# Designs tried in a protein design chat: VH-VL binders against UPF0128 protein PH1314. Part 40

Target 1, 225 residues: UPF0128 protein PH1314, of Pyrococcus horikoshii (o59052)
Amino acid sequence: MIKMLEGYYIIENPGVVPAERRFRMKDLKAWGYDLHLGTIEGERAYFISKTGERHEGETYIFKGKEYHVSRTQKEIPENARLLARIIIERGNPYLEVWLEEEDVKFPLTKEDPRIILKRIWEKEKLNQLLKHVRAVGLTTDFYKDNVFTQGIPLPYEEYPPKVRRVLREVKDIHRDLTGFGRFVFQYFGEVDKMHNYRLYWTLPTLHLFDIDIANEVDKVLGMLD
Short names: E, the ipSAE of ESMFold2; O, the ipSAE of OpenDDE; V2, 0.75 times the mean of E and O plus 0.25 times the DockQ between their complexes.

## First folded at step 20 (VH-VL; framework fv_zigakibart)

Design x1 (from f1 with light chain D30E; at its last look DockQ between E and O 0.37; V2 from the best seeds 0.00; counts 0 for: pae E 10.6 > 2)
Fold by OpenDDE, look of step 20:
Structure x1 (fold): chain C 225 residues (1-225), chain A 120 residues (1-120), chain B 107 residues (1-107)
Amino acid sequence: as target 1 above (225 residues)
Amino acid sequence: QVQLVQSGAEVKKPGASVKVSCKASGYTFDDYYMHWVRQAPGQGLEWMGYINPSGGYTKYAQKFKGKATMTSDTSASTAYMELSSLRSDDTAVYYCARDYDWLTGYFDVWGQGTTVTVSS
Amino acid sequence: DIVMTQSPSTLSASVGDRVTITCRASQSIESWLAWYQQKPGKAPKLLISDASSLQSGVPSRFSGSGSGTEFTLTISSLQPDDFATYFCQQYNSYPYTFGQGTKLEIK
């Protein structure tokens, strides 16, 4: 991305990328999963299935183990936490999800985060994220190039109010939602009511699994279109 | 609380110069653009320009280019505006005004104003 | 320069009245308009930004509307504290410009 060596405006929050994050039931549902309480091989356990795939009272074999669904959870138990982390193993990212109830850890799944993100974004019609994502690891990179007439990038003070608002929104997202982010922006002006710009945006991957955050990021990415 | 305190009233003769100060408190001075607005007696408000204390970038309305010079001292959290070659029509109340956020273009905090009177 | 024209220049009203002040721009300023209140001998006070966004601490009887070239400031029920001069200001393009003001006085 040698073009980014030209003049640009940068919004960067050097906060910490979380090692793990707590999620809500609505997030898990957005990921396309149901949470079940039952037994695995006769032992009390929490486990997940694809939405609508398994039902209360059902007994089934999965990966050589017997599962019994006692109930499908409507919410995360009060004394439990839904947690996830991103791990990189041999150059590949994984989303590891588990439920902690008191001192007991129940593993739920280990999935390619890209598959799950794509599923979420398609379901939620987050088209900006789908179109402009470039890499997914501990952080996720977005790149958007809307340059129709390229020239010398303008300074911030020459940005129109709408563009400045977008940048403020980015700053707010970093501050209020993600605590970490790098947003690199080049603006070349407006021609025929079209904004000419280029952006590169890096955000913590875990936060994109929060459906509310994902929606906000998608919205901001499309504000200048 | 956030506030801007300006220097006192000035009486000058034509051709003289005057420098008005605006001391900020209650917030991070460098994080906000500072604008200047004047108001002639019985008249409306007139935007003069702004300075970004962080870096010192200034923008002037064409009318005030060569007339007004905006500076800032971050160590003192103070913005300054100097008017040169004063004329009678420069008589006005001069306000410093903080930009609401990140050069939004409207002003949420104002100084109390500094009256500059130019008379022979 | 964008010229901002307010109407009326002077408005006489009574406590409890609904009053409306209009601001017209010589060209479109989208929604980049602010309203200020100024009392004699005091600095202006920001009331509304982005045409309709009420600032924190401003009474709900104040409201703003409009886009493009025509904007309005409305006070639903005038209170004694509301008698003042009101200014609109565009920040769509440089130089920023103000309306000439509307003096709201007691009838």
Scores: ipSAE 0.565, ipTM 0.827, lowest interface PAE 1.1, mean pLDDT 95
Fold by ESMFold2, look of step 20:
Parts: sequence; C-alpha cells; structure tokens
Structure x1 (fold): chain C 225 residues (1-225), chain A 120 residues (1-120), chain B 107 residues (1-107)
Amino acid sequence: as target 1 above (225 residues)
Amino acid sequence: QVQLVQSGAEVKKPGASVKVSCKASGYTFDDYYMHWVRQAPGQGLEWMGYINPSGGYTKYAQKFKGKATMTSDTSASTAYMELSSLRSDDTAVYYCARDYDWLTGYFDVWGQGTTVTVSS
Amino acid sequence: DIVMTQSPSTLSASVGDRVTITCRASQSIESWLAWYQQKPGKAPKLLISDASSLQSGVPSRFSGSGSGTEFTLTISSLQPDDFATYFCQQYNSYPYTFGQGTKLEIK
C-alpha cells in the first residue's frame, strides 16, 4: 500500500510476520558462532560456540556440563535445518535458535537479539543500521533525519528518479524479502548537493538476522547519502 | 495477460489534431504511470511524457509541451494522447508504455503502436 | 539532457558469434539503464533493467554490465531470433533518453 498523509509518503506491506525462519550457515557465522557436532554429557548433540573459541577434539565444561567437539561443521547438514524465532518473555525479546535434524531439535542459544544484531552490524560494517536503530522487539524500528533546510515536504511527482528508486527498493524488500514492513518518508529536495529527507522504517526483527536482508536494508538506508 | 491495445492508424492534414487511445487490461490501471514514446521514420525512440492515471498528474518533455495533451479515463482503463497543430514532422509511430512499477522510468509493457501520418 | 550514444550503429554477425553493443552516457547515470530489443514493425521489448538485471523470459545468453557512463549488452552465442535493433535508455533524470539504436544484421 502507498499512501500520502499530511506530507508523508507511506509504503506498507501488512503481510504476515512469520513466527520462525530458516537460516543458512553464512547467517550463523555472521552472528558470530561456529556449529559443532559432538557430545554433551556423553550424548550426541549439535551445539554452538563463539567463532574460534572451541576446536575439533576439544573437551570443555560449560554451565556445569561436559562438551566434546567431534567436528566443526562447514555447512548446515543436508538432513538438518537451522531455525530461529523471536519470543517475548516478561516484556523482553529473545532470539531462540535451534538445529532440527529430522524430527530431533537441538537447542543452540537463547539470547537478547539486540546483542546479536549489534555484533552482526559491527562486524559487517552496517553503519546505517547501527546509527539509525530506535527499537528492537518483534519488529525493529529505524529513524533517519537528514533535513537541513527550512522547506516543506515535496510531492512525490517532484521527487528525482533516484529518490523514487528508494521507494521502489523498499517496496521490493517488503514484497520479496520480509513480507511485512512500514516505511514513512518525507523528501524536502536537494540543497547544497545534499538530499534532505526524513524516514521511519519498521521491519520484522527476525528477517534482520538474514545477513543478505540486513545488507540490503543498510544499502537502502544510505542510498541518498 | 497484461496488455496495451492502441487505436488504429491515422492520416491527417497539417493543422489538424489527433487523439490516440491506449486500452489497458490484465492489471490495476491506476497503479502504474503510463508513458508515451514516439518513433519517427528512420529515427530512434523519444520519450514524450507520462500521466499518473490516479489523479491525472502529467509531465511532458519540453519538446512536447503545448503539442501533446495526455489524459486518462480510469473507468475505461484507457489512456489518451492528443497531438495538436499537426505538422509533417509529427509523422511517427506513437507508443504507450507502462512503467515497470508505479514510476521507475523503464517500461515492461508496450502497446502495438499507432502510426500517425501527416500529409497534405 | 543526457545524451546516450550507442556503438556500433550497425553490426553484422553470424549465428554463434559473441556480440557486444556499447552505450555511453554524456554524464553519470549510475546504473539506471535499460536495454530494449525491437524487431521490424513491432514494439520494443525490455531485456535488461538496472544495467545488469535480466528480465523474466529473456534467454540467459543476454547479459548487461557497466555503470557510470559506459555500458555493454552482450549476446554470448548469437541465435537467429536475436537479429533486431537494440536500444539503451537512461532513467536517471528527466527527460528520459534513448540511444539511437544498434541494428544487428545477419552476415
């Protein structure tokens, strides 16, 4: 949906925010983890550690349990799926991550998504996401204010093609990548070789754990810089 | 499924006017800007302007301001382009073309073209 | 206005040849460039958008590259159906402009 309201240009996709999502090995690595096959208290399991922290053949104690690393995985096993969801407990968001091998679930971590997102964004140098994030829950809000002029918002028909392309990229992200989103935009023109604009963008938090989606959102946030 | 069907060829005398129609089907007419592009004999393609069927906003290339008038009829899913004060150098094929996605600036569906011939 | 200049104006080639058509913009258009194919008596057909994004249903032997002021359309192994006139178009700024066309003929 595209709507003008009091000088705002709004792009919405009111679709379904999925409860859980499948992820790839590259995403897990971007989150800062290695995936291991081995044993926990002698029982076969998959588990994670921070990248480079544990090695094949290592035995260690973590939270009172003995872990043994048999093999560090280079890929998600063909008979398995890496899955995650966002849950809210006592008003706080958590990212739950597990590996599902056939019908057996191996819990991997349950952690504050803000900590993991910051880690991803810092490592991948996603500076627009870092600078403009406002809130993280089931959805994540971004706010960017690049207005340096006294003017009023321009109508869409006066947007330069490059600015209209930002709106198209947002529509494509909502349609093709996230299924849900709300983007609120004002454009005030180009003054002194700088685009003057303001935006607010709400996206599903779970999708921001897909490194390719995170990169695309960061690019769009910076397109007019 | 998405289709643009234009009105038939026209032969006109200098000084006359012509109105070309472009009927859209297979999509929501108001969701896409409609462009007009001309191709004179032995020449390349030339963008003339567009209309937003939602609300009727138009933009014309400077060369066609005052020469072309673009309108639309949402209830008929039809865009129109009228040329006034025709001259021999207005002889060309005129195409309507749908913007790819609202107003991106490139065109994924074209009408078959309408030949307008201006001769004395 | 941004002038789009294509080269060559006419290109003779045989089935199976690799063909390259170039398009030069008079100022930077970043990647806001489309390629169209037009056969005699027919409307143009969109092949490529955003300099390199192949449209659905277009054979994979077509590819596009370039950014800024220099762009190429490449046909990796020419087929009989590919003999046509090709146009580039910029959509970076108004007025939108097309190259003058490249006619690809059978040798």
Scores: ipSAE 0.006, ipTM 0.523, lowest interface PAE 10.6, mean pLDDT 90
ESMFold2 (binder alone), look of step 20: mean pLDDT 94; pTM 0.959

Design x2 (from f1 with heavy chain Y100E; at its last look DockQ between E and O 0.78; V2 from the best seeds 0.00; counts 0 for: pae E 3.4 > 2)
Fold by ESMFold2, look of step 20:
Order: C-alpha cells, then sequence, then structure tokens
Structure x2 (fold): chain C 225 residues (1-225), chain A 120 residues (1-120), chain B 107 residues (1-107)
C-alpha cells in the first residue's frame, strides 16, 4: 500500500498487531538463555538461566526459591510453545516470556526489551538497527536522515531503480513478516554518488525478537548506503 | 492466470489515427504500471512509454510525445494507446506489457500484439 | 539515451551447443538489465531480470551474468525449443532501451 501525504511516500499496513507471538529455540538462544526442565520448590517446572550459567543436575537458590535442573532442553518440547509479549508498566516496556505446555503456563522471564535487543543486534552486527533506533515500546521506531543536499523531493516515478526496490522490500516486510508497519520516505536524488533521503520506520517490537526479521530490516535500512 | 488481450489488427491510411486496447485479467489492474512497446516488421523492440492506471500518470519516450496517447479505464481493467497522424513507418506490431510488481522497468506479462498497417 | 549493443547479430548453432550472447551498454546500468526470448509471431518472454535472476519456469540451462556495461546470456546446452531471437533491455534510465536482438538459428 502506497499513500502520498504531506510530500512523503508512506507504506503502511494498519492491521492488528498480535498481542503475543510464538518463537523458536533459535530465538531464545539468541536472546542469551538456556531452557531447563526441573523443579522449583519441588514442583515440576520449566525455567531459564543465562547461557552456560546452570547445568544438568545442579541445585541452586534464586530469589529465595530452590531450583533443580533435571534436563537442559535442546529444543522446545513438542507439546509446548515458547511465547512472548510486550507489556507497558508505568511507561516502561517489558518483554514477558513463557512456555505454554498444553494448558499450563511456565513464566520464564520479564526483562527490558531494549537490553535484549541491543545484545542481539551487537552479536549479529545489525549496525543499521543499532545506529538508527529512536524509541522502543509496543512498537520500535527507526529514523535515518541521509540528506547532504536537499532540493525538491522526487516523485516515485523518478526514483532510481534501487530506490524503488527499497519501497517494494518494505511493502513485502509489512505484508509477509510483521503484519503491521509504517514507513515514511522522502527522496531528493543522488549527488556525488550518494543518495539523499530521509526515512522513519515504525515496526512491532515483538517481531524484532525474531532474528530473521531483524536481519531483513537491517538489510533494507542499509540498501542505499 | 494473468492475461493481457489486445484488440485486433488495424489497416489505416496515412494521416489517420488508431486506438489499440489491452484488456487485463487475473490481477488487480491498478497495482501495476502498463507499458507499450512496438516492433516494426523484422526489427527490434522499442519502448514507447507507460501509464499508471492509479491516477492516470503517464510517461512517454521523447520520440512518441505528442504522437502517442496512453489512457486507461480502471472499471473495465483496460489500457488504451492511441496513435495520431499515422505514417507508413508507424507500421508495426504494438504490445502492451505489464510491469512486474509496481514499477520495476521490466515486463513479466505481454499482450499478444496488435498489428497496425499504414499504407496509402 | 543508453544504447544497448548485442553481439553477435546472428548466431548459427546446433542442438547441444553452448552459446553465449553479449550485450554492451553505452554507460553503466549497474545490474538493471533483463533478457527476453522471442519466437516468430509471438510476444517476447522474460527470461532473466537484474542481470542474473532467472524467471520462474525458465529452464536452468539459461543463465545471465555481468554488471556495469557488459552482460552475457548463456545457454549451456542448446535445445530445439531455444531457436529464437534474444533481446537485452536496460531499465536503469529513461527511456528504457533494448538491444537490436540476436537471432539464434539452426546450423
Amino acid sequence: as target 1 above (225 residues)
Amino acid sequence: QVQLVQSGAEVKKPGASVKVSCKASGYTFDDYYMHWVRQAPGQGLEWMGYINPSGGYTKYAQKFKGKATMTSDTSASTAYMELSSLRSDDTAVYYCARDEDWLTGYFDVWGQGTTVTVSS
Amino acid sequence: DIVMTQSPSTLSASVGDRVTITCRASQSIDSWLAWYQQKPGKAPKLLISDASSLQSGVPSRFSGSGSGTEFTLTISSLQPDDFATYFCQQYNSYPYTFGQGTKLEIK
């Protein structure tokens, strides 16, 4: 979907942002965690620890409760789903993560999403995301100002092919990967082999915890560099 | 099942005009630019221009400015190309061709072609 | 206007041959080049976009390469269905332009 508003080209999918999302073991590992089956105060539970911090057979005290690790999981159990959501409390975002085994929920963690995203983006060398992130809440905003010489904005039909490709990639990300998104773009032309443009991109924060989606967004943000 | 079906062959005298139609089916007509390409007998391909059916924006190769007029009717999913002041060297097959996904600049679906013959 | 020059203009070959068609642009077109196949009395058919991206349904014996000003279309083992005229087309800059064509004939 393309709209021309206020001298900008806008690519928007205004659909409903899912309240929660299913994730893979790959994602949990990228966030920096191991998943364990064991007991908490003698009752069967799933729980996490930082990668490499706890081992099979270990018993430890955490926040006044006794944990025992029976098995460190290599995969999400077949009868379970790894789920997460973003919650806002007193103006601060939190990533809540739990495992749902059949109808039983096992809380895993509640952490500042900014800390986890920064860890992921640094490890994966997603430099465009690191450099251009502006705000993180239910949605994450990116802003990139690559204007060295500003003139009259060009219409879409006068964009070079590579610039037109950026807009199509954004449309595909909104449609196929995130469901929701808003991309605001303005292009002023190429001077000294440098593209002059400005963009603002709002995406659902939850989807950026999927490593494959984060990689695609970083790639598109850097396409005109 | 994307298809472009063009109107039939035309025989015209010099100075006349001709309007070729291109009926689209199997896709959302307004989402794709429609190009026109001509091919003189035994010769290569020549891009004439395009129309964006959404809003009617047109662009013409300089050679065809003032000679070709491209229009569309979104309710009929049909694009049109009209040539005025025909000359014998306008004798050619004229194709409509759909741009791939918005405006890429290359054409993934072509009409069958419309032969326009200009003779005295 | 960007001039696209194909070579050779006519190529005679036998079934099973490996053939190469060259397309040269008068200025850099990056990788914004497509290849088309056209049989007598038929509309052109898109084979390759972005210099090397094979269109869905096109046999893998077709391949494209190049960037900047020089591009090639290669058919690794010529089949009877491949005798046709081939065109390159640039879409880097308006007006979009085609090469003059290469007619691939049976020897």
Scores: ipSAE 0.413, ipTM 0.760, lowest interface PAE 3.4, mean pLDDT 91
Fold by OpenDDE, look of step 20:
Structure x2 (fold): chain C 225 residues (1-225), chain A 120 residues (1-120), chain B 107 residues (1-107)
Amino acid sequence: as target 1 above (225 residues)
Amino acid sequence: QVQLVQSGAEVKKPGASVKVSCKASGYTFDDYYMHWVRQAPGQGLEWMGYINPSGGYTKYAQKFKGKATMTSDTSASTAYMELSSLRSDDTAVYYCARDEDWLTGYFDVWGQGTTVTVSS
Amino acid sequence: DIVMTQSPSTLSASVGDRVTITCRASQSIDSWLAWYQQKPGKAPKLLISDASSLQSGVPSRFSGSGSGTEFTLTISSLQPDDFATYFCQQYNSYPYTFGQGTKLEIK
C-alpha cells in the first residue's frame, strides 16, 4: 500500500454512488434468473427462479410457501421497474433486488453480491474482473500489478500512446457509465514490449451488475496486456 | 464553437524576438494540451512542442529547444510562443493547435496561423 | 526521428475518381497516424485519427487504413472540395513528424 505514496496518475470522478439502480431484463437474465408472474400463497406476485428451473403452469413449494407460475416474463412490464441496491449488514454486503409495479413492491431476492458477480463474470468470461477483484461492498475494488521492473513512476507525458488511450477510456467510463470512480495508475515503462504498471480501480458495485458496463470495464483492464 | 485565434503577422530583423499569441474560446482552456506547429513557405509541417496549460508542463522538439518558449495564461485562455534569436530560416507560418484530448498526439482545432517574416 | 514519406508528392485526378495516398514510416508507428487536409492559405484540418478513425463531420468518402509502417488515405469518389494538400502525421513517438505532403490537383 505504501507503494502508492510514490508518484502516480489519478483519474477520479467524485460523483455519487447510487443508492439503488434500475436494471433491464437483459441484466436479470445475465444474473441467471427468470422472472415470473403468478401467485405466492394465492396472492398475485412477481418472483424469480434460476434460469430454466421453473415453468409456466407449475406449482411448487419454496421456503414453506406455495408458488404458482402463471407466466414467465420475457420483458419487464411497461408499468414496472426492476431495481436493486447494495446494503451492508453486520459487515457483509447484500444485493437486494425487487420489482416495482406502480405502487406495489415485489421483493425478488437478497443475495451475496460476490456470488452473483462471480456467476456473471464466469458466464460472460470476464477474466480481468475475476482475476483482479479485491473487495466488494457499496463500491468494488480492482487491483492489477504488472510490475516486472521497478523504478520511479513516469509522468503522464512520458506514457506511450497506448497507455494514454487506456487512461482516456477510464475517464470516459467514469463520465459516461458510472458517474463515479477512482483510478490510480503507476507506469514504469515498457520492457520487451510489455508494459510495467500498477493500478487500483474503484467503481460502484451496482453498475457492475449491468452486463454492458461490466464488459466495458473488463475490456479496459485487459488493454494494457 | 471551439476556435483558436492567433495574433497578427510579424516582420522582424535577424537577432530579434517575437511572441505569438493564441486565444482559445468555446472550451475549457486548461483541459487541453496546446501544440505549436510551423510551416515554412512552400514546405511541410513541423511539430515544435506542446504545453499543458494545467500545470505548465512543456515539451519541445530538440530542434526548438532554446529557440521557442511556450507559456500560457489560464485567466486569459491564451497560449504564447516566443521565438528568440530569429534567423531568416525561422520565416514561416506558426500555428497553435489543440490536442484532441488528453495528449492524444493529433490536433483537432487549429489557429488561423501567424506569419513571421525574418529579413534584414 | 521517424521519417514519414508520402507518395505521390503530386496527384492529378478528376471529379468522381477514386484516389489513394500512401504514407510510409521509417519505423513502426502501430496505428498512431493522423491525416490532415490543407487548402491554400488555411490551417490544416484533421480528417482521420488512429489510422482509420474518421472525424466527426468528415465525409464518408474519406477512409484510412494501415498499420505498422504502411498507411493509406482513400477518397472513394473525388469531389471538387477535395482538391487540396494532404499530410500524414505520426504520434507514436517524439518528436511528432509529418509527411512532406501530397498535393491533389484537378486534372
Scores: ipSAE 0.612, ipTM 0.839, lowest interface PAE 1.0, mean pLDDT 95
ESMFold2 (binder alone), look of step 20: mean pLDDT 94; pTM 0.953

Design x3 (from f1 with heavy chain D30E; at its last fold request DockQ between E and O 0.73; V2 from the best seeds 0.76)
Fold by ESMFold2, fold request of step 21:
Structure x3 (fold): chain C 225 residues (1-225), chain A 120 residues (1-120), chain B 107 residues (1-107)
Amino acid sequence: as target 1 above (225 residues)
Amino acid sequence: QVQLVQSGAEVKKPGASVKVSCKASGYTFEDYYMHWVRQAPGQGLEWMGYINPSGGYTKYAQKFKGKATMTSDTSASTAYMELSSLRSDDTAVYYCARDYDWLTGYFDVWGQGTTVTVSS
Amino acid sequence: DIVMTQSPSTLSASVGDRVTITCRASQSIDSWLAWYQQKPGKAPKLLISDASSLQSGVPSRFSGSGSGTEFTLTISSLQPDDFATYFCQQYNSYPYTFGQGTKLEIK
């Protein structure tokens, strides 16, 4: 579990980065969308619009097709699943989202995950994620460097209790929420009431679209601030 | 189930040494720091120190440095605590106690205790 | 070293009573405090960690509160099984230290 390499402590779980994941209505709403049942070019379909942009009974043209909203859903239909995956095309990540009703797939959107994540994080005030994100692909990297001393890093046994708790909470996130994760950490002590530390955290991007997981990661990232 | 089973009571003379064992079962021995706590008659509980079974790192409370030696045998899932140069005021019950999670500083599983009596 | 002082040293109470035990630290320990229960001839049992977090399997009538230097353990409705000695323990700083104990007796 806790493993030291090259003077850093590493908390990693070699689980699986998920290929696709089921999501809840609260996640879709956090992404900034409403889910509608209606028609596209007269054929029954599920589709999305930006929250509040389209209403029940409305007919509109989008990208050359006629949409009619029959019912705006309050929950994911009982016989359906909201699914998403991250794909890489020509070096660029995309979030593909669809609703699967029994064996029928209804595509909802294909967008740059960075745009949706930024929207979520701004709306939910997840300031640690906004400030420290480094890269977004199949995994997302976070980096913090708050080291202002010239000393050597402390061993784990000499960490203050709160700092040791950060590492245990990361372990729990990897075990209970994300399956896969890699957290690299160095701690140099407290100077002028400021913790001096460096961290890198790699997590599956798809899990960061679960608003509860995003909140937990943000809380841990800010624990020593 | 998770258990810590300690060696039996000891009666020793001043100047002798005693080595208390603590056999762990029901969990991965290496994943948890092992603490030792003493309880003298009428004086409550006193933390002595710990060992990290993964690598053998030890820490002692100052008053037990040079007095207590903590070791472990990972292949036997057993921790040991040895007291040297015994005196009558070393008479106490000695507990091994497992840390809750890596190193939190509080203990969720305790051994049954080992009474060490030092008398002339 | 951080000195942990409990009060009262002995408390007499009846089944059904609400009981409060106080633990005072000689300097701030934030919330890095645990409570243990110990019955005669037995090892201590962990009740509360981080000042207020109830351990799994501990009855909900037990609760903890406090931060900094003053902490309390409360039993909302005393049961026969609760007559024991109670210890607080800080884990903010080495060496870890315990309070002297509070013996809870049947009145």
Scores: ipSAE 0.660, ipTM 0.870, lowest interface PAE 1.6, mean pLDDT 92
Fold by OpenDDE, fold request of step 21:
Parts: structure tokens; sequence; C-alpha cells
Structure x3 (fold): chain C 225 residues (1-225), chain A 120 residues (1-120), chain B 107 residues (1-107)
């Protein structure tokens, strides 16, 4: 970003981008899936389907295998964990989701995270994320260019209180929610009650699949609008 | 516990200078802006300015430019404020006050105050 | 500079009373207002930030409201420990400025 070389304020937390993360039923539902307990080819298994597409007692064929839905789960079983990871294969990102019940691993899905994120953001009306996302890999990049008047970036101490609040929120998100993050910010002043600014924000992709984190990030991105 | 401890009372002649210290403990000194506020006898509070211990950036109210000089020593976790060319109307209690978080503009921890008396 | 004007300058009340102190700004400061309590010979104590955000450890009988140019500090039921001087402070713009104070004394 050549434009960022003009001067900026950076909030960077050198935490760890998690290799995998545990999620809640709330998150899975936000992703647009139901969790089922039943059988695959007659063997006990957990599996998912799109929300509302399958029902208890249903038997169906999917990808050449017979599925039977014994129960649609309302919650993740107490002895189980819903887990996911982002992997890059041959230049393409994938979200791999599985359920671990004790020592047994049940694969649930392997999909393009960009498709799922888009679906989530549309459903949840996270318009900032939808509009300003630039790249999705192990980390996700957001970029906003709200510069309408050219000038010299101001120092942090000259930011209005509202702008400083946004930066504090970013700091807190990195500290409390994501552990890792890079937020680069340029502020050029307020004109006609509009903030003139540019930002670049990098966050772990897995954390954006937490619907609460996604909502918080979206909120912060929109605070200066 | 978070605490700010200021230096003791000062009595000075007109034209003299005085340097007040504010020692911080219980938190990372460099992570918080330090403000200075004074209070003349029987009067209200008056914001003087602040310093960012990380980098040494200072901001002064126009009234105190040339009057007050704010500095800090990170190794000692101590903020300093020097007043020059003292006159009688500089008589006041001077407080150091920690900014709540990244220059919010309000102060959650205060020193006990330092009384500076300027008299002939 | 933004001028902060408190009213009244002095207020006499009894224990158990509902007390309201007003702070007016010479121009809009949005919600960038703090309230402090100061007792004689002591440093001010932060009570409320952002006009209505009660600080940790401050009794719930204290509350703040308002935005723009009009703000109020309310003590729902006055306690003996509440007799003190109260100050409002804006941090919307430099220089930060305080109200002249409201002395709350026993009736």
Amino acid sequence: as target 1 above (225 residues)
Amino acid sequence: QVQLVQSGAEVKKPGASVKVSCKASGYTFEDYYMHWVRQAPGQGLEWMGYINPSGGYTKYAQKFKGKATMTSDTSASTAYMELSSLRSDDTAVYYCARDYDWLTGYFDVWGQGTTVTVSS
Amino acid sequence: DIVMTQSPSTLSASVGDRVTITCRASQSIDSWLAWYQQKPGKAPKLLISDASSLQSGVPSRFSGSGSGTEFTLTISSLQPDDFATYFCQQYNSYPYTFGQGTKLEIK
C-alpha cells in the first residue's frame, strides 16, 4: 500500500493465528447448517445439511452415500467439540469443519470460506465486512478508503474523540477477541462532519466465523460512517 | 494497586521555578497518557496539558504554554511538571492524573496533589 | 474554548433526597463528558464518563444523562458520604475544560 507510506497509526498485536478453533452451535447455525446425528451407510455419524433442508426420520442419498437423520441437534453434545480450520490447497482456501466426540472425528464439510463468509454476512447484514473485504486466506484483509480531501495524516493526539474511540475498540478486539491483528489507520481530519480516513485491517479468518466477533468487527468498521 | 504519588508542598518566591514529580505504580507507565490539572484555592479545576510517556509527545493548554514544561522518566515511572517564572496567581494545588485509556480525555487515577505557594 | 457552566453552584439537601446537578456546554460536546466528586483536601474522583457510563466501584445511586449541550448528574438517594463538590468536564476538544463546581452540603 504505497498510500500508507505517507504516515499512519498502527495497532498490531503479534498473537498467534490459530491452526484450528472451537465453535458453538450458534456459529454453525450462522453458517447456515443444521447438525444431525444419524447414520451414513448404516454407520453412526454426525453430519450437516443446509438449514431446513433435512428433517428427523429422513433417509436420503448424498454424493452416492445413504444418510439417515435420527436426530437434529439443538446443541453440540457435551462430550463433543465443533472444530474448524483454514487450509490453503493449491492456491485455494478451504474451511474444514468436523466434530470430535471423545476420540472419534466426524468430518462435516470442506468448503470455500469465501462463499460461507459471504452467506453469513448477507444473512446477518454485516455490510461493512461485505463491502470492504479484499482477501481471504489464513487471515482476512479489510480495506476502507474514505479519503475525499487530500492532505497530511494527523497524529493520534489530533484525532477527534470518536476516532480515538474506534482505535481503542480495535485495540480491545485484538486483545480480547482475536489475539492477532494488524490495524493501519490514516486520518486526514473532519470535513462537513465527515471523517476523512483510510484503514487496513488484517484478522485471523477463523475468528470471523465466530458470529459475535464478526458482528463486533463490522460494528467497529462502521463507527466512523 | 494503581497509584500516583506526588512530591511534597513547595513554597517559592516570585520569579522562581518549581518542579513537581508524580511517581506511578501498579501499572505500565508508558501505556498511559499523564495529564496535569491545577486548582487554585477555593476555585475549580483547570486542565494544563498532558504527556505521552511513550515518545514524549506533549500537549499544552494555550494558557500554560511557556509556563509549564512536562517531562517523564520511564525508567523511574515518573512524570514531571516544571513551572517557570512563578507569580502569585500560580499558587494552587497541582495534580497529576492518568488518562483512562489511550487518551480518552478523562482521568481515572489522580495523585494526592502538590501545593505550590508563591509569596513574597 | 468550550465553557462548562454548572448549576447550581451550591446545593443544600438532606440524606435520602434526590439530587440533580446540571452542566451546560457553550457548544455541543456530544457525549464526551465526565463527572468527578471531590472532597475537601482530596483529589477528584471519577464517577461517570461518556455522559452516562458509571465507573467501577461507584454506587448505583449515581447516574448521568444528557448529550449535546445539556447534561445532568443525579443522585437518586443522597447518602452521608455524598456531600462533596462535583465537577463536570468536557473532553470533546482542546483545551479540556471543567465546570466551576457544585458544592453539595447538608441542609
Scores: ipSAE 0.866, ipTM 0.953, lowest interface PAE 0.5, mean pLDDT 96
ESMFold2, look of step 20: ipSAE 0.627; ipTM 0.852
ESMFold2 (binder alone), look of step 20: mean pLDDT 94; pTM 0.956
OpenDDE, look of step 20: ipSAE 0.736; ipTM 0.902
ESMFold2, fold request of step 21: ipSAE 0.574, 0.627; ipTM 0.834, 0.857
ESMFold2 (binder alone), fold request of step 21: mean pLDDT 94, 94, 94; pTM 0.958, 0.956, 0.958
OpenDDE, fold request of step 21: ipSAE 0.862, 0.863; ipTM 0.952, 0.951

